# Ledger of designs, part 37: VH-VL binders against o04291r164to392

Target 1, 229 residues: o04291r164to392
Amino acid sequence: DANNPAGLLSIAEEALAEFLSKATGTAVDWVQMIGMKPGPDSIGIVAISRNCSGIAARACGLVSLEPMKVAEILKDRPSWLRDCRSVDTLSVIPAGNGGTIELIYTQMYAPTTLAAARDFWTLRYSTCLEDGSYVVCERSLTSATGGPTGPPSSNFVRAEMKPSGFLIRPCDGGGSILHIVDHVDLDAWSVPEVMRPLYESSKILAQKMTVAALRHVRQIAQETSGEVQ
Key: E = the ipSAE of ESMFold2; O = the ipSAE of ESMFold2 at other seeds; V2 = 0.75 times the mean of E and O plus 0.25 times the DockQ between their complexes.

## First folded at step 11 (VH-VL; framework fv_ragifilimab)

Design p3 (at its last look DockQ between E and O 0.19; V2 from the best seeds 0.00; counts 0 for: pae O 15.3 > 2, placed apart)
Fold by ESMFold2 at other seeds, look of step 11:
Structure p3 (fold): chain C 229 residues (1-229), chain A 120 residues (1-120), chain B 113 residues (1-113)
Amino acid sequence: as target 1 above (229 residues)
Amino acid sequence: QVQLVQSGAEVKKPGASVKVSCKGSGYTFTDYYMYWVRQAPGQGLEWIGYINPNSGGTTYNQKFKDRATMTVDKSISTAYMELSRLRSDDTAVYYCARSGSEKPHYMDVWGQGTLVTVSS
Amino acid sequence: DIVMTQSPDSLAVSLGERATINCKSSQSVLYSSKNKNYLTWYQQKPGQPPKLLIYWASTRESGVPDRFSGSGSGTDFTLTISSLQAEDVAVYHCQQYYNLPLTFGQGTKLEIK
């Protein structure tokens, strides 16, 4: 049964475990991005992958918002991810452990007419950890993972999201520590050689997606503080 | 030795569908993109699309995007191309061909071709 | 789409003589940052699939005799067979792979005079 909640939860829990090992550990060989400026405009710590399958980026920073609010903002991918055309939640399934599983179809804009735009068919799992942290993780559903077959991609190249997401830890005294991992295979070899750097650079991934997400949340936090007007 | 072996000739009526198979051997199937190209009798070559066997991701020539479907079964190293709503001008030899990651988008190994004849 | 136009459509050349086939693209296929022309030549003998001869406009594929050479840049390309052999009777196709859709020339039929 592709829609069996227990089967989907198994996929979700594997994605969560793998995401956490990337977010707080060394499952990916991380290299810190050089050139991040010190001071009040510093976004946080940003790293990119070396020698991994696909491309990956990670960020960690402080946000003056509670974990659930951060998750709510970041789940709305079109609001902050410039290249995101649409996010369609096709199914919302209670996980049986208090968490939520979403089956999501995402379409991206193509940066050029020389290659087809990418789309994604993913499982997104949201849950609260025992230490009060909130997690939102996501991964592609494929024949290898199991789960339901996604929409056809006749006008798109189906890309793969490897376990990715947000870990949001509450801080004593308010606010949150936000960890972000983006790990994707954009199928760079399906584009002409001249365009492949756009699809296989972890630095470009960090700039377009990982850093963009952290900046967006921090901007919203600033707007709600009230102390600045 | 690298080779691509295609399914046999097909005769179809207008409006039908055809599905051509292409089995790769002698190489790691998922490391090379698979291309589909056709050649009408006495005519030149026409690119249909290509598929990434690892992800299943596809890119189609706009001319075919609403009638062609490319898939793979990586467990048996086989690619498929299905063309629906066949017309008489779809009569052609259909080729699969591979291209490597180092030398992309030019086809270094071709299948023997599959003749598809569309007649009423 | 980049249109590839070959000339002539057909030619006949005596054994041992030079054969010249031209291919013109409607747009440049030179990728300046890599200084590479994204053009291939294929040989297709009667009843057989195409066979790769030359890529990057001038690089021979392994096993291709040195009498085959490719030249040109940008929009104008030439396949040359310096001394025609009997086994060279075929249709020759050029193809660009600079951008999508991938496109081929209409083919040039080479015969022995």
Scores: ipSAE 0.000, ipTM 0.460, lowest interface PAE 15.3, mean pLDDT 86
Fold by ESMFold2, look of step 11:
Structure p3 (fold): chain C 229 residues (1-229), chain A 120 residues (1-120), chain B 113 residues (1-113)
Amino acid sequence: as target 1 above (229 residues)
Amino acid sequence: QVQLVQSGAEVKKPGASVKVSCKGSGYTFTDYYMYWVRQAPGQGLEWIGYINPNSGGTTYNQKFKDRATMTVDKSISTAYMELSRLRSDDTAVYYCARSGSEKPHYMDVWGQGTLVTVSS
Amino acid sequence: DIVMTQSPDSLAVSLGERATINCKSSQSVLYSSKNKNYLTWYQQKPGQPPKLLIYWASTRESGVPDRFSGSGSGTDFTLTISSLQAEDVAVYHCQQYYNLPLTFGQGTKLEIK
């Protein structure tokens, strides 16, 4: 059935595999953004997609927080994602492998009144990998994936999140290496031409979501250590 | 080979509803938008709407928003379009068509069409 | 709404000769940042559904004979059949996919003279 924990775990494990292939490999044709360099004063490495389904962005950076704290911060999307109107966790299901599955309804603000705001119905899977890394991955639940039907999208355009998330590797000596992948299809074609760049640009996705997440975690890390930027 | 096969012709009275089906084969059904277009006798083509079969998201021509409903059943690779409160000027051939190489551009494969006749 | 106007409404051309069909949009369908004209041509033979011929104004769909070509940019577009064959008798439609709603030209009926 749609609420079968084994069926939901299958969806979650496939999302995890797809996410990892993007985060650690070349499943997406990544192009590094100009002006973003590794270094003590930089935010990290940021890349955007070229010629893929939907739009995607990836970031990698060092943060001076332990993996579980980084995950806790990033799961609270309204605290760092300006366009996030609400996040409603409708179900929390323990996975038989020690992980956690959440069924989440998210509403976003629209940038203008010329286009309908987007919403998402997603499965979010959190688990610890064998190498000690912590992973939070997420993807939309649709007729194709199976799983429970989400809330109706009366005043919203239902957008698609393709396997996305955070890979958080512990570092020797403390802190973490954070990898972020955002991969979405915002249905850009459903908006007037003048607005389409806001919905089909991987660069804008990186700026508004991927970089914002990394910046937020690094800011909290600096405030905790007494260093502020 | 990519193919779209539609349900058979229908005859309806004014005020009734009609539901047309479109079964896709030879491609990954959820990777391509599905469009609905109609053609009244002796007239041009008129776009009704499209559906993203992966997300279920729909976009309608405002002319049809109050009367048209598009859905999909992914398990059988089938899209549906239902038109309610039929009038005689809804008599037309109704086509399904999928998007081209990139969603949701042009329509590269069309179904054979379904004639819907509305007469008293 | 972008209005698509075709000319002529009907056209008769001798077998083996060149046929030219024009399509004008009420506003530009050139998406400058992608440098693409969002304009498609379809062929519709009697009793059949439309068939894709040309997309992005000038790119021929796979399997379409070389005698079909598309040209133009912005608001003015042309479909050319370089050497008319008997099987080319059809109605030809242009369509813009630059903005919603999607709109089609009224069609041009092509006949053998």
Scores: ipSAE 0.000, ipTM 0.531, lowest interface PAE 12.3, mean pLDDT 86
ESMFold2 (binder alone), look of step 11: mean pLDDT 93; pTM 0.950

Design p4 (at its last look DockQ between E and O 0.87; V2 from the best seeds 0.80)
Fold by ESMFold2, look of step 11:
Structure p4 (fold): chain C 229 residues (1-229), chain A 119 residues (1-119), chain B 113 residues (1-113)
Amino acid sequence: as target 1 above (229 residues)
Amino acid sequence: QVQLVQSGAEVKKPGASVKVSCKGSGYTFTDYYMYWVRQAPGQGLEWIGYINPNSGGTTYNQKFKDRATMTVDKSISTAYMELSRLRSDDTAVYYCARSGEKPHYMDVWGQGTLVTVSS
Amino acid sequence: DIVMTQSPDSLAVSLGERATINCKSSQSVLYSSNNKNYLTWYQQKPGQPPKLLIYWASTRESGVPDRFSGSGSGTDFTLTISSLQAEDVAVYHCQQYYNLPLTFGQGTKLEIK
C-alpha cells in the first residue's frame, strides 16, 4: 500500500532509478545547448530534452564544495530559485540506510500576470550511494502514484515534477561533480498561447532552474574559498 | 469569521452506520484540508483522516481505513464523515477541524457531534 | 506510529503558581534540515472542542496569552503556564505532525489546587 512507509519507499526508489537513468544515461533524448563552450569561466555542460513528455534540462559541472554542503544549499530552493516562493516540508519519513523521505509543498511565483502561479506536491528522497555520492531526487505524488493527498490548490495550478534531482559525486582532489536533472510538466495548456514558451520551453527551464542552481552553488563555493576551474 | 458547524448528536445500534456533516463558513472551503478527529468519553483525541476538499482526495488513519469514508460537497461548503459497522467502542464525540494556512496543525474546530452506539 | 506520552495525567496548581506539563514522543519530531519541531499544544476546556495554543513546539498562536509558553526539542517537550488563572482549567493535549498517522498525547487535566 503506497499510503504506508513501505509504499512511499517504493515510490522513492523508483524515482531514484529513473532520475539516475536521466542524469548519467540516455533515458531522455538530450541535446547539448547551442553556444555553451568550455573555458575558464564555463560553468559546465548543459543539455535540453528533445521530444519527451513535459520539458527537461540537464547540467553537469564542478563545484569546490563537499557533497553534503552542495545538497544542503540546493534543498533550500527559495535561496537560489528566483521564482520559488516557498518550500514547506509537511512530513518526514526515515527510509533506512540513513536515507530520508520528505513530502513537500512548493509554491512558485508566476512570471506573468496572465497565468496563475504553479505549485507542486512532491516526494523528495535523499540518500548516500555506495560510492560516496549523495543523491537528492524528487517527483510529484498524484492519484496514480498513491501516497498522502496533497494540499488544496484553488489559487494555483498544480504542476507535475517527473523524477528529477541532484547527483553529487565527490572528487579525488576535493570538491564535487554535480549532476542536475529538472523534468517537469507545467501545464502549459492552462496559459494563453503568447505566454506558453515560459512554461513549455526546455531552454527556458534550463536557464531559469538548472543553470541557475549550478551557478548559485559555484558562486557560494567561490565566496567560501578561492575556486579554480 | 471562520466557523465549522456540525450536525447534531446521534444514537445508533451496533452494526449501523453514521454520517456526520461539517459546514464551513467565513473562508474559501476548497483552500484548506479538512480533518476528522474523535474523542471517546474520558479519553484522548484520535485522528481519523483528512480530505482535500478541492480534489476530493483522502488520507485515512489505517485503523479506520476499512470503515470510514470522507467526502465533500463543495457547492455547499460541507464535509462528511461516514463510519460503518459501528461498535460500542465507537461511542465518541466526532470533530471536524480545518488546517491552518500552512497545513501543519488544526487551527479551527467544529463544536463536535456526539455519536452513541448502544444496543 | 509515533506515540505521544504526556505526564502527569492530572495535576492541581494554586492560582498564580507555575504549571508544567510534559510531552514525550517515541521518536524525534525535530527535522534537522529545517530545525523545526513538529509539535502542537491544544487547550480543551470542559464541554468544548480543542483550541490551538502553540505550534512548532514554541510559537504561540495569535490571541493566546503570553503566560503560555512551549519549550523542548526532539523527543521531550514542555508546556508552561507561568501564572495560573482560573480560566486555564482544561485538559491539555500535545500532537505531533512529523509524519502520519497524526497522533496526540493522552491529555493532562489541569485543576486549581
Scores: ipSAE 0.760, ipTM 0.896, lowest interface PAE 1.3, mean pLDDT 90
Fold by ESMFold2 at other seeds, look of step 11:
Structure p4 (fold): chain C 229 residues (1-229), chain A 119 residues (1-119), chain B 113 residues (1-113)
Amino acid sequence: as target 1 above (229 residues)
Amino acid sequence: QVQLVQSGAEVKKPGASVKVSCKGSGYTFTDYYMYWVRQAPGQGLEWIGYINPNSGGTTYNQKFKDRATMTVDKSISTAYMELSRLRSDDTAVYYCARSGEKPHYMDVWGQGTLVTVSS
Amino acid sequence: DIVMTQSPDSLAVSLGERATINCKSSQSVLYSSNNKNYLTWYQQKPGQPPKLLIYWASTRESGVPDRFSGSGSGTDFTLTISSLQAEDVAVYHCQQYYNLPLTFGQGTKLEIK
């Protein structure tokens, strides 16, 4: 039953609901990051978690690209996430409602040689919402969730991605409003004590992943908007 | 050299169980999925399931979920597949196979274990 | 379940001639996001286990002679042996790994005329 498409869709829909409650609501105790500067590189609104399991970051900003283009760019994590070593889609399941479920194995580079690099075994769900928004949400598959067992690796520590992803709302007249949530547990207790702050900082997560994603799509949008018809 | 060596042929009566072993050598046993696939005489190949030898986690073809049990003993680099409540149409050669560089194709296969179910 | 159907069921080809084996899937096994076809070919000689020939539809496994090639995309795939050798007598299987359950074609028996 664990590789049943109906069961995977249930996991996906629960992940979507929790992601949305984080992206647009108060499911995480969000604290806005201090020190945003106005100007050409202004990223929008960025927040980090307080008092949640794991670490989390959220961002919201405008992007001068169509929602599907934004999703295409952000799904290709190695192209924008510096520490992403590889992303492998091992299984693709149609959701039956026009959405798509992917089972994904991701390996990360380690920020230090003192601890093993992290990997992730996740379900990624892409679908269009009733209001015309496009979503890409993702969460780890574990023994607690069910689903197909993930690949083995001797050299990685399996980290947990809690419901995370992208909500991409089309704007009148073009472009998109992009909401990003990253929520992970990097298993900080598996590293030497001196390194643990690196693995448990929501601010570092925001800088390295959440803000990086938003800056990347905004930069591509600026380069693309300079083209002529 | 990468090699998978399986246990010998078995003859069973309907209703019995069979347990096939598969010993891996020449590679890091816990870094690759292990698959079980069977082939009835004169028939095609049928996937039974796979196991993550590092965690012991399993994924079964739903057809076999209630009758098949896959396990590993990573201390001796050996995988097992047990099929219970055997019937005559379970007569087949049972193969273990290792994942390739990427799942889910299989780059190394065991020699096969013939299981015959007859009364 | 994705059903894999091979044709022909049996094929006889003269030595040195071209052999062509087809495999069709009931659903596309091409994933547009990575542009990969989740399709594998195996060779199974009499009394032996299957042996990996080709994965990702067209990538030849190391040690496989270059007379073997895979082509096709989406739902239609072909295994071609450009110049048949006596040692190529076998049953050939295609397999999809796009999603679970993993499924195989029924096999194509290749013989020498």
Scores: ipSAE 0.778, ipTM 0.905, lowest interface PAE 1.2, mean pLDDT 90
ESMFold2 (binder alone), look of step 11: mean pLDDT 93; pTM 0.951

Design p5 (at its last look DockQ between E and O 0.90; V2 from the best seeds 0.76)
Fold by ESMFold2 at other seeds, look of step 11:
Structure p5 (fold): chain C 229 residues (1-229), chain A 120 residues (1-120), chain B 113 residues (1-113)
Amino acid sequence: as target 1 above (229 residues)
Amino acid sequence: QVQLVQSGAEVKKPGASVKVSCKGSGYTFTSYYMYWVRQAPGQGLEWIGYINPNSGGTTYNEKFKDRATMTVDKSISTAYMELSRLRSDDTAVYYCARSGSQKPHYMDVWGQGTLVTVSS
Amino acid sequence: DIVMTQSPDSLAVSLGERATINCKSSQSVLYSSNNKNYLTWYQQKPGQPPKLLIYWASTRESGVPDRFSGSGSGTDFTLTISSLQAEDVAVYHCQQYYNLPLTFGQGTKLEIK
């Protein structure tokens, strides 16, 4: 049964595998954003999707924080995601190897008064890999995946999160290499045609979510260093 | 005024089925989870399951999964719970209850209860 | 399954006096990431359905008198009625919602002494 810990772990591990194939591989046709290049002043490497279901963005950058601290910051979505209205953890399931499965209901603010705000019902899986990397991955639970039924969405349009998340690899000298993948389907066809680009642009997704997350963690790292002489 | 009104008491023989109804009023029926909970005489409360009345999606306590069926009829704002293959130890008051504003699984409004008695 | 155990099974308290009811969970219902205790208290008067009193271990539901308070964290929780009133005669139940299945304590019957 998909509502028991073994079934939820199966969903979680499949989400992790798919997330990793996007973060470090070519499961999505990635196009590097125009004008982005490595350098001492750059935030990192950012790419957006081409010809995929939904919209996707990824980023990779260095942060001067340990992997666990990066994960803690990014799991608190309202603190960095401007459009995030609320995150409610409805259930918490231990995964056995120190990992944790959360069942999460997320509400977003709408960017326009012409369309309903989106919400999400997701499984979020946090675990430490053998190489010391920490991973937080997330995907929507639907009737197709199985798992506990999510809350009603009568004032929201239920959006879909495809396997997404954070891969946080430790560096020998301290700090971390952070990989971020955001992959969502915001149901763009449920809004008026003139507003549809707000919901189907991977570039807007990157700007509002993926880059915002990386920038936020890097800013906290700089502020923490400034507090220590 | 938010209200949940359940169907009347029932007497059943072992092996039969019972279907309890719960009509919601004073709120948007499809915006809140609906839970089913039972209470045997002089005993504590036992969760049976919940249903998303918008989608019809269900989640059951494993103890009841093979015998309980929860459904909704949105057009009349009514939820149903059917329990099959009844035993004498299924004698209980069966409650429906609503979630509080899509918050975690606590129940803010309860129906009056439906007594189901299983005896020969 | 998370087992919820209440104590005492029954309690008699004089009008105007303090009543305390304990609830213990077989594992912690505090989630460290959000620092919330997934614990609810219900009041069930004779012949009536349960009524929500307290959620998140210590937050009073709207319309619940100030004499009701919840406290505790992790595995040990307390419902306190600071000055017992006649209408407080009921069975009180705790419930965890940390994970599924949802589980309740066995109930504590509160009577006037």
Scores: ipSAE 0.669, ipTM 0.857, lowest interface PAE 1.7, mean pLDDT 90
Fold by ESMFold2, look of step 11:
Structure p5 (fold): chain C 229 residues (1-229), chain A 120 residues (1-120), chain B 113 residues (1-113)
Amino acid sequence: as target 1 above (229 residues)
Amino acid sequence: QVQLVQSGAEVKKPGASVKVSCKGSGYTFTSYYMYWVRQAPGQGLEWIGYINPNSGGTTYNEKFKDRATMTVDKSISTAYMELSRLRSDDTAVYYCARSGSQKPHYMDVWGQGTLVTVSS
Amino acid sequence: DIVMTQSPDSLAVSLGERATINCKSSQSVLYSSNNKNYLTWYQQKPGQPPKLLIYWASTRESGVPDRFSGSGSGTDFTLTISSLQAEDVAVYHCQQYYNLPLTFGQGTKLEIK
């Protein structure tokens, strides 16, 4: 039964595997965005999805912060994601392998008055890999996956997060390589045709979430460059 | 003026079933979790489960999963909890309660309780 | 399952004096990532349902008198009534909501000496 810790761990491990295949592989047909090249002055490498279910974006960049600090910053979505209204952790389950499972309710602001705001009910799994990498992955819980039922969605449209997250690899000499995948289905069919591009565009997703996350962490790294732990 | 009003006391024989109702008023019924909790005489509180009254989705304490059934009727803002195959140790006051405004798993408004007595 | 244990089981305190009720969880209910303690206190007067007093270990619910306060973190929590009133005669319960199943302490009966 998916209601017990073993069932939740199974969901978490599947989400991790799917996320990693997107972050470092070709599970999504990635198209690199023109004009977003690597370099000391650039944000990093950014790609968007082509011909996949939902919409997806991926970014990879260097950050002058250790993996755990990067994870700490990015887990606090309201602090950097402008459209994020709230993130509430309703339950916390130790994974038994040193990892942590969270059950999370997230509310987003709507970009327009013509469509209802989205919310999410998700499982978020955080763990450290043998090579010192830190992973935070997340996916929606639905009746199909099992697990505890989420809060009522009376004023929101319940959107779906497909396996997404952050892979944070330590660098020799300090700092981290940050991989980000955002993969969502915002239920574009529930909005008027005029508004659908806002809910179906991988480029808008990249700009508003994926690039914003990478930019935010890099900005904090510059502000704390003199601090040593 | 948020209020939860429950059905009246019941006396049952072992092996029977009981169905307790809980009517919500003064708030949007479908916007909050609804919990069921019981209290045996002189004993502490025991969580039975909760329901999302918008979707009808349920989550049960494993202790009760095979005997308890939670449902809602949205048209009359009423939740129900049915407990089957009653035993004498099911004698308790049964409470409904709703979640707090941010939908965490604490209960901010409780019904008056329904005494269910199971005796041979 | 997280077991919640209260102490004492019963307590008698004179009017106007301080009452202290303790609650201990079998594992930490503090989540370090959000720095919140998933702990709630309820008051249950004779013949009445429980009433919410304190959530997140130390936040008073609206309409709860200032004499009620919650403190503690991790596994050890305290409910304090700074100046006992006659109307405070009740059973007090703690509850964790860190994970499922939701669990309550056995209750502490507070009476006037």
Scores: ipSAE 0.763, ipTM 0.896, lowest interface PAE 1.1, mean pLDDT 90
ESMFold2 (binder alone), look of step 11: mean pLDDT 94; pTM 0.957

